# Designs tried in a protein design chat: VH-VL binders against Large ribosomal subunit protein uL10m (mRpL10). Part 202

Target 1, 224 residues: Large ribosomal subunit protein uL10m (mRpL10), of Drosophila melanogaster (Fruit fly) (q9vpl3)
Amino acid sequence: RGKINIQRPKAPHYERARVVAVTQPKYPELPKAKSCFKTRAERTQQQQENPYNEIIAREVRNWLDHSRLVAFFHLSSITADDIFRVRVQLHKQNLHLKSYGSKIIEQAVKNTRYEAIVPLFHSNHCIVFSPDPEKTAALLRIVRRVPQMVLLGGIVEETMLSRNQLVAYAQMPGLHAVQAQLVQTLSQAPGHLIQQLQAHQNSFVQVLDVHAKNQMNEETPKST
Short names: E, the ipSAE of ESMFold2; O, the ipSAE of OpenDDE; V2, 0.75 times the mean of E and O plus 0.25 times the DockQ between their complexes.

## First folded at step 12 (VH-VL)

Design gi6 (from gi1 with light chain S32D; framework fv_imvotamab_arm2; at its last look DockQ between E and O 0.48; V2 from the best seeds 0.00; counts 0 for: pae O 3.3 > 2)
Fold by OpenDDE, look of step 12:
Structure gi6 (fold): chain C 224 residues (1-224), chain A 118 residues (1-118), chain B 112 residues (1-112)
Amino acid sequence: as target 1 above (224 residues)
Amino acid sequence: EVQLVQSGAEVKKPGESLKISCKGSGYSFTKYWIGWVRQMPGKGLEWMGIIYPSDSYTRYSPSFQGQVTISADKSITTAYLQWSSLKASDTAMYYCARHWGYLSFDYWGQGTLVTVSS
Amino acid sequence: DIVMTQTPLSSPVTLGQPASISCRSSQSLVHDDGDTYLSWLQQRPGQPPRLLIYDISNRFSGVPDRFSGSGAGTDFTLKISRVEAEDVGVYYCMQHTHYPWTFGGGTKVEIK
């Protein structure tokens, strides 16, 4: 009685195999939740085969060109659900979280002013774009709650900033506030100068008056 | 202020060629896409295509592919929509609009009415 | 091509009352980058279209707060909290996630 090799079951007779193949409930493949973040491997493979890489690269360039705030993040063991939650939060603030393959980024920034960002994309990464640099504080507030997102640096108003510089920038008063402060300071400067000039003049006049009075008192003959 | 100004209304006969224009001002023309949208009389909006003026990269709707030519001259910040041979069915309002990655068509031209009648 | 279906075709509304317009896409409008590129446009009589909402729910500059957009995937809604006389016109949803970009058929908002 031949030991039924349970590890390599003999292929069922052709007819049985056909019946089994037809009777196997084709469970609709649950739409594989396309994890918004294709594994690096999947992205790389897709990048090699996708004749549309140029289109995507152009898209990336478009985002870079129109963004006044760009932030680069390293992703460390983040789940698709976590990314989704973050994406929703960012989106509510008009912050756009994107993920691209390294090759696409390289192609997108080749021979552009953004070429210096290529070294940041050697690992799992995402980019957050915004048309509003004032949203930097909001961005950092949201990302602070996501330890899997590590800020690497960014671009603000066409200036590349380190992580520390970006954090510092977020702490600064808005451009308008700074401008207003500057205007106030400048508007006060002339007033202060005038006051100082007037003070000196007034003091001088007082000194002269005192001197004049003293001279008048010396000239008054003691009427014996 | 961002403005798109289109060329004036056109009355043409079938078989004639036509080129209408859309001039952008108040922004960096080369950094934004320009799209063309057709609106037939009493009908909805139809996307025709878009062009990126910086390098003249163009995409067409399949329905308009080969029927029209979209071009741009970045030196004068102008986009064009061109027909080699007009048909009566081309009678419509044509809009140019600015597009970029964050928004949809955010600024629109006033439209160019093209009437093709025999 | 992605078909955008708007309902209703016509929306007669009393001044001061709310209006709601639905837009359904034939497929998901979620782009591979994770964003959904859906916009709402307003076209007043005799005028070019005007952008109201982009990215499902973001109001464009100068758009009153009475306009709001919502939705996800294939179902989207534009709401007007209190319709004003100036709101009369045709409203279009637009998808620009997939090429070719497509518009809804439009919804005409009228005042009763």
Scores: ipSAE 0.055, ipTM 0.629, lowest interface PAE 3.3, mean pLDDT 83
Fold by ESMFold2, look of step 12:
Structure gi6 (fold): chain C 224 residues (1-224), chain A 118 residues (1-118), chain B 112 residues (1-112)
Amino acid sequence: as target 1 above (224 residues)
Amino acid sequence: EVQLVQSGAEVKKPGESLKISCKGSGYSFTKYWIGWVRQMPGKGLEWMGIIYPSDSYTRYSPSFQGQVTISADKSITTAYLQWSSLKASDTAMYYCARHWGYLSFDYWGQGTLVTVSS
Amino acid sequence: DIVMTQTPLSSPVTLGQPASISCRSSQSLVHDDGDTYLSWLQQRPGQPPRLLIYDISNRFSGVPDRFSGSGAGTDFTLKISRVEAEDVGVYYCMQHTHYPWTFGGGTKVEIK
């Protein structure tokens, strides 16, 4: 009997294998590295030309409204690899490194309680946002090894803090630790409870007020 | 607790108008965007648009621009999706969901089934 | 518009075995602010979607640790380390880096 179909198995052939290899996609040559962050001029120009600048400004306002920790940095020249490594390390701590043009920041904070931050963005900068104010110490630890990022100040729990005030805040015990210590103190000394609690609270507020006033005096000295 | 409660199912005829609602509670309504998502029967999810209730700024998907109106009334913490003239092809489930920053969409309404048939 | 392509379209899995879902975007999802806004949603039959993973790899509140996300740029993956019966449903990736926001076509996870 004879089969009438022309279905024969095709043997792998050297010529066919060679043609397949030639037609396979070649990996493109990697272009010269471009920064993960654009230059200040490029960012400002791009954002001015972006038809969605109004929406981006609202995204920034949204971040400000949701972040209990905001830190502002002056940013000097830094490689794309270095800033990427910093971003990854910060992200692991729920710290979000971002940069926006100064006009976007101005638009985002217009008619809000955040208008006071606008002067910080007249030069190269970056911002770190986080919902977790207890991450301030982690932030400072990470950026200590990054001299290109110079801390200018920040916002913690809707309170503007200078550089020195932020550093002092990061050294204070966590809220949970303070609450636990208060509970333990109440358990050990039940008598005179109201007086001791109020005195502790007032002393803590006084220390913060003195620090805030001293730091404000140091942040705006006269030039002479 | 955070909740987005949508208005009930609607059965309409082609040419009729419709406005469905999404009421947010348990959070600061003006601090979050509200988005609308369509799911046609047996199909995937389609983003229709988003509104920032603080100032009513809206952005639409190009596929829905001019086809629907998204609005909000922040005094009653409610967002709306509205048609001036329904078509049979508008038959679908419609969800509202909220957004901020990197969380999108973290909480969803239960859905509003809109059926448009002649 | 950014096209989000999910594979596979259907993922039948034996209980207790892993599942892996791929999502590829037609353009980079790295935002000008430096972040990548990629989320994963789960829709169980007859229910609204719910957030599983945000920011590529962060589990939303109440999401079991058997769910994990990874990826960068244009390529992203959702993994379920041990599929349970309650994991049946359709999974969507979603980007909100660029307007308009777009979803993947969905991946149905079902028990073999």
Scores: ipSAE 0.481, ipTM 0.762, lowest interface PAE 2.7, mean pLDDT 79
ESMFold2 (binder alone), look of step 12: mean pLDDT 94; pTM 0.955

Design gi7 (from gd8 with heavy chain D102Q L103T; framework fv_imvotamab_arm2; at its last look DockQ between E and O 0.07; V2 from the best seeds 0.00; counts 0 for: pae O 4.5 > 2, placed apart)
Fold by ESMFold2, look of step 12:
Structure gi7 (fold): chain C 224 residues (1-224), chain A 118 residues (1-118), chain B 112 residues (1-112)
Amino acid sequence: as target 1 above (224 residues)
Amino acid sequence: EVQLVQSGAEVKKPGESLKISCKGSGYSFTKYWIGWVRQMPGKGLEWMGIIYPSDSYTRYSPSFQGQVTISADKSITTAYLQWSSLKASDTAMYYCARHWGQTSFDYWGQGTLVTVSS
Amino acid sequence: DIVMTQTPLSSPVTLGQPASISCRSSQSLVHSDGDTYLSWLQQRPGQPPRLLIYDISNRFSGVPDRFSGSGAGTDFTLKISRVEAEDVGVYYCMQHTHYPWTFGGGTKVEIK
């Protein structure tokens, strides 16, 4: 009875193959499509392993202080390649897609007017920052084709807006001055007045009508 | 108009202490980091460290850790760079610059020339 | 520490001709937040540095459109489409993705 050729291995070759597979390094060397976003578990571990977590929180605070538009998204399962393509599209519009661990965000907003956003970051998420609030429409247009990114709300001109308020804000084309005045009015209004404006959709339609009329006036030259 | 105005040139002897200043104006001082950058004669730029004036959090380049002290007084919108004992090798131009995450070092002070000689 | 290698070290250029400066980092400049923090500075003779380009390709306020930046990962380029007399000076790339922040060694642009 001669020995069996390697091409048709016996049970010992199965056990050797199993042992070799188990004892091989767990870290494959070749994934080229690097995810721009980590899972919640990976973000928690990365935060604990990052010696600069205190400085990263201040980087986030710095972005919050300089961004006139901030949008928060729930992020469901998405490939690294797909989120990278979205990041590139957003970056062309001066929209900066980022993700951070929830502890870093808690530190970043501590003792600020934005502490109320912390619960949004207990789940998988991403944030878009921009110094340009007029880019809100471009943001929503780009992410509309990305069902894995679900808008939760945002901050415009230092005022928190619900999802519906942010969508309404984005639909106000034309004069930036009208948009800035609307945001300032919401930030100065009493809490009950703010809730009435949010619940009363006709108030936003009225602002849009004023916005459209201002566009028509600025397009026609006045006599000198 | 955003300005960062640094204190004037210094001529010192080895072993002396020195504190140079960088006063910011025309912007919200606590919303920006202030960084310090050294330029040795005939050489390039070296990042020394940064401070976040809102809470005085500081981070130093490893090559400058323990060699200088960076501080700020937000009530007078001023950042400082200090040496407790100067060496001849500290002869250089020192710049302050403000920083925020997108635009990096966007505005720079005029520089403070520090000369350390016997 | 991230080493930023600039080439060429010196770039003599005829007025009106293009110049191209390369900056190569020893590691990827993609931050853990997902962005790349690469900027370009200009230092004219006897002056402090000034910001030209941030975010790889965005021109800072007041910077002429003859300056453009490009690149990704570890390889970045600053281009001057038509060099003018006021463009004489030393150009530095800088990264603030990784601590400590580091500068390239500089590229001197001169008029022939």
Scores: ipSAE 0.653, ipTM 0.851, lowest interface PAE 1.6, mean pLDDT 80
Fold by OpenDDE, look of step 12:
Structure gi7 (fold): chain C 224 residues (1-224), chain A 118 residues (1-118), chain B 112 residues (1-112)
Amino acid sequence: as target 1 above (224 residues)
Amino acid sequence: EVQLVQSGAEVKKPGESLKISCKGSGYSFTKYWIGWVRQMPGKGLEWMGIIYPSDSYTRYSPSFQGQVTISADKSITTAYLQWSSLKASDTAMYYCARHWGQTSFDYWGQGTLVTVSS
Amino acid sequence: DIVMTQTPLSSPVTLGQPASISCRSSQSLVHSDGDTYLSWLQQRPGQPPRLLIYDISNRFSGVPDRFSGSGAGTDFTLKISRVEAEDVGVYYCMQHTHYPWTFGGGTKVEIK
């Protein structure tokens, strides 16, 4: 019984070959994996031309333009479940957690005032948007419970803030409170000045009275 | 209860200026956006713009940019929509509405009818 | 601008019967995180618009259970399970995902 040469199987009989040829599942030619050598530039260009990316980029821009508070976070080994929980908590405060690819962010902010944020998106990240800058304290309170979210910085009222600046901002009294305090301070200033001025005048009058009394006592002739 | 009350109906001539108002009550006026929506007679709704009363940050629809001015006075919890020079085409019902974030207009004013006729 | 197309323009409905309104957007309203900012508004005759549904399927406070929203991407539907007399009016879809915000043309619900 001849050793079946597994390496060069004898061509099947013509009829069998025909049947095999017809029954061979025409696997769609796997698109010839265009050689991985598309230059990084070509891949980047193709990604940039994706209509979907453009739409998402516009969305990002829309969020940036309509948000008064934007916070950038690095995500460190966070689970989908954790993200979901955080998202729900944030949403209750009218805070919107979003995640975008770095390329999308780059495209979205290119040639805009937001271009400076691009370096923040080199790793896993998320963005929290809010129409209310007063929600900064609430945001930070929520995120403090999520160690996987690391604050990188943010934008408040169109101003870029570092992490420390954002934290400081959250600790500041509301604008109204500050304004009220300022008004109070300003309203007290004139009163204090008047009091000081009056105090000096009163002191001066007292000194003069004492002087006058002393002079009167000196003029009283010792009746020998 | 959250309520937006708008100023009364206006009848104007072309070229006249107009300022209509929307007063908010029952909520923190400075923490929500106020948007304006136009509805021409027998037509649909058109978004005009929004304002954040806390700092008067404003965004306009491109179609209304430069055509109207949206403002707010937080001291009296009132938002405004104004025209420097009215046109006949400005004849419409104008609604103010509270907007919460990016999601929805949740409370609406009763509307202000503006009629511009020669 | 995003074009919101509503169908039908008019929906005559018998009392107690269901109604369905479709809204189609010219582009996807889906956010990268899967959120979609689509709302439905009701405007009764002579009244201002009222929010019914936000974020595709969430009923606003005070909105009856007979109203429901569904859809994804570019296709959205508002359903009224049992139309009541008070449901007569024009219904609008609205998108908040893309600037500028845009409304559908409206669907008039009438009682036969």
Scores: ipSAE 0.018, ipTM 0.572, lowest interface PAE 4.5, mean pLDDT 83
ESMFold2 (binder alone), look of step 12: mean pLDDT 94; pTM 0.956

Design gi8 (from gi1 with light chain H31K; framework fv_imvotamab_arm2; at its last look DockQ between E and O 0.46; V2 from the best seeds 0.00; counts 0 for: pae E 4.6 > 2)
Fold by ESMFold2, look of step 12:
Structure gi8 (fold): chain C 224 residues (1-224), chain A 118 residues (1-118), chain B 112 residues (1-112)
Amino acid sequence: as target 1 above (224 residues)
Amino acid sequence: EVQLVQSGAEVKKPGESLKISCKGSGYSFTKYWIGWVRQMPGKGLEWMGIIYPSDSYTRYSPSFQGQVTISADKSITTAYLQWSSLKASDTAMYYCARHWGYLSFDYWGQGTLVTVSS
Amino acid sequence: DIVMTQTPLSSPVTLGQPASISCRSSQSLVKSDGDTYLSWLQQRPGQPPRLLIYDISNRFSGVPDRFSGSGAGTDFTLKISRVEAEDVGVYYCMQHTHYPWTFGGGTKVEIK
């Protein structure tokens, strides 16, 4: 090859192309422009082309509907061996560690009161399900040794709880018979009250224990 | 308290239609899948398909796709198994069973014996 | 379809002696969510099936502790530590990890 014209492109043409590129907006292609290229029918077809996600979403909804304990975690980078060991430890306590894409979670909670949880799943995450809400303490004990799993909050007896509320719930052993009533009490408490109670753990436990004993006495009186 | 009560035994001729029922009680019907299982005389169990009654999402075993219809009416907490044209080979016991999560079939109906004779 | 192979086909046992039933799947039963959906059912003569063991090793409500399940991956076992007269019947393993859901062929437990 000795064609000089190829190696020396016409400078005015190339220079004019560079000038045009410099004068273009710094965002010459918007995501909206790509979205405009896709019609509503094309987006609907793409959603219909993911039937595996629909099956998994219904399975997740089924888990949500039957789990009296659901805990949400942010998941940092973790080895496959470490996550397997955590999964085995959790499984021994009837705690089921799972992870799903945000689209699957969105489909699973559609038209439910749990739609607010969807943003938690836009980052790396995992979920722990259990039919046994008394296993919350065991869950937190196990994951304490797993810094890659950071508790975000949870659902207990179909009530959404913050991180602090879930930790407070876990510290109430032997309250199985009145757990739903305790969850209602915790969810109604203002955040400052919960923080104060957690700072004085003995007082907090005693208050809840007295409350549970009073409710049990009223539920089973000796005489009508 | 959880009960699945199936419709009674049926004796039919080949070519006839049939719809058998499975009524759930004692639980939240729309929170559970209902599955149908065939047991041919003296044989094992065969999964036919499942339905999620809350939205009627249905999945069939390939062996039964197009041969039966699984449906549910959540207003009366009832699931159905239906044939448009019975064959003699459809003679079997049919069970409905409940499913969720990691539980397989945790509660079963009593069975509906379907006899199709020439 | 996942084939579930049970052995033995028939398990005659002396009353009070142990019984062991094997179930092998044609592929791994570990689902994409990390769980293994393997159950054991009992069908007594003239009765519908009933759930014994779910999630490989968990006893269902009302199931005596003489029944235990174990296994992983493709190989699963149901054990009856001391067979009683009411344990006569056919035992099935079942997978619901993959569609279509499939059963083993059954193992008949009988008293010698």
Scores: ipSAE 0.254, ipTM 0.614, lowest interface PAE 4.6, mean pLDDT 78
Fold by OpenDDE, look of step 12:
Structure gi8 (fold): chain C 224 residues (1-224), chain A 118 residues (1-118), chain B 112 residues (1-112)
Amino acid sequence: as target 1 above (224 residues)
Amino acid sequence: EVQLVQSGAEVKKPGESLKISCKGSGYSFTKYWIGWVRQMPGKGLEWMGIIYPSDSYTRYSPSFQGQVTISADKSITTAYLQWSSLKASDTAMYYCARHWGYLSFDYWGQGTLVTVSS
Amino acid sequence: DIVMTQTPLSSPVTLGQPASISCRSSQSLVKSDGDTYLSWLQQRPGQPPRLLIYDISNRFSGVPDRFSGSGAGTDFTLKISRVEAEDVGVYYCMQHTHYPWTFGGGTKVEIK
């Protein structure tokens, strides 16, 4: 009894093969799970051909132009769920987390004052936008809990800041508070000056009085 | 203060051309979108389109595509809405409004009434 | 196009009483990035529209605290806690999440 070669089963009789071929449930080819890993190249190529890239680029520019706070982050192995959670937290603080392709960003900032940010976008990145620079502290507080988000730098009030500068900025009292302090300091300055001036005048008068008294005492003849 | 000032009321006949204006002041004109909104008599608001004055990028509502032209002159901080040939159905109040990414239409013009009657 | 349906069409309200306006979108107004661009506008008689609420629930500058916005996805609500005489007018919801941008049909708030 010939060893049934399980590895190369004899082709069934033509008629049987035909019946099997026709009766084989054409399982809809499971959409080949296009491996979510479209190579960076494929994603980039698809981005180049997308007529919407210009629209998206304009959107990016719009966000940049209207934001007083922009923070750039590197994303390190962050899950979609984690991003979503962070996004919700940020959104509650009027912080808007966006992610764009590098090519889109390049297109968006080409020939603009923002062109210097292009080198920051070589890997997976996200951008957080805010109309309120005072939200910098809130932003940093939120992202501190997200180790997958690495702060690279930012733009505050049209000024590009390094990571360290941005952190320092967040620790500063709000602009209004600083302004108020400045105004208070300035308002106190004249008072202090006046006091100092008056103090000198008073001292001078005292010295003169003492001198006058001494002269009066010298003129009193010793009545022998 | 942010202000949008529109041109005055217009009375036209069918077939005539018209260009109305919206002048922005008190802000950086090139950094904000300008939108046009139509309001027919006794009716609701209809979005017509928007323009980004910096590069004159324009988007139209499908209902208004080809019916009107939106343009802007950034040198004089003015946006325009133009008809090549007016119809009686174009009789409406037209508003310009400022738009940007964080807000909706935050500042509005006073409106321009356009009356087209034979 | 996204259809914005407002209810009611008319809302007669007694002074000092609350009012509520609903706006329903034909599809979700949430973008992939989680942003929702829904706004509420007020138009008083003979005046241009005025922004009240942006981003569903944020009051625009100068808007009284009696106005509040809420909602998510496709259902949104504008509430007036205590209607005042100056609140008479037509209220519109607007979506600017998807092009073309669309307005609701409006809700007329009147004093009884």
Scores: ipSAE 0.503, ipTM 0.761, lowest interface PAE 1.3, mean pLDDT 85
ESMFold2 (binder alone), look of step 12: mean pLDDT 93; pTM 0.953

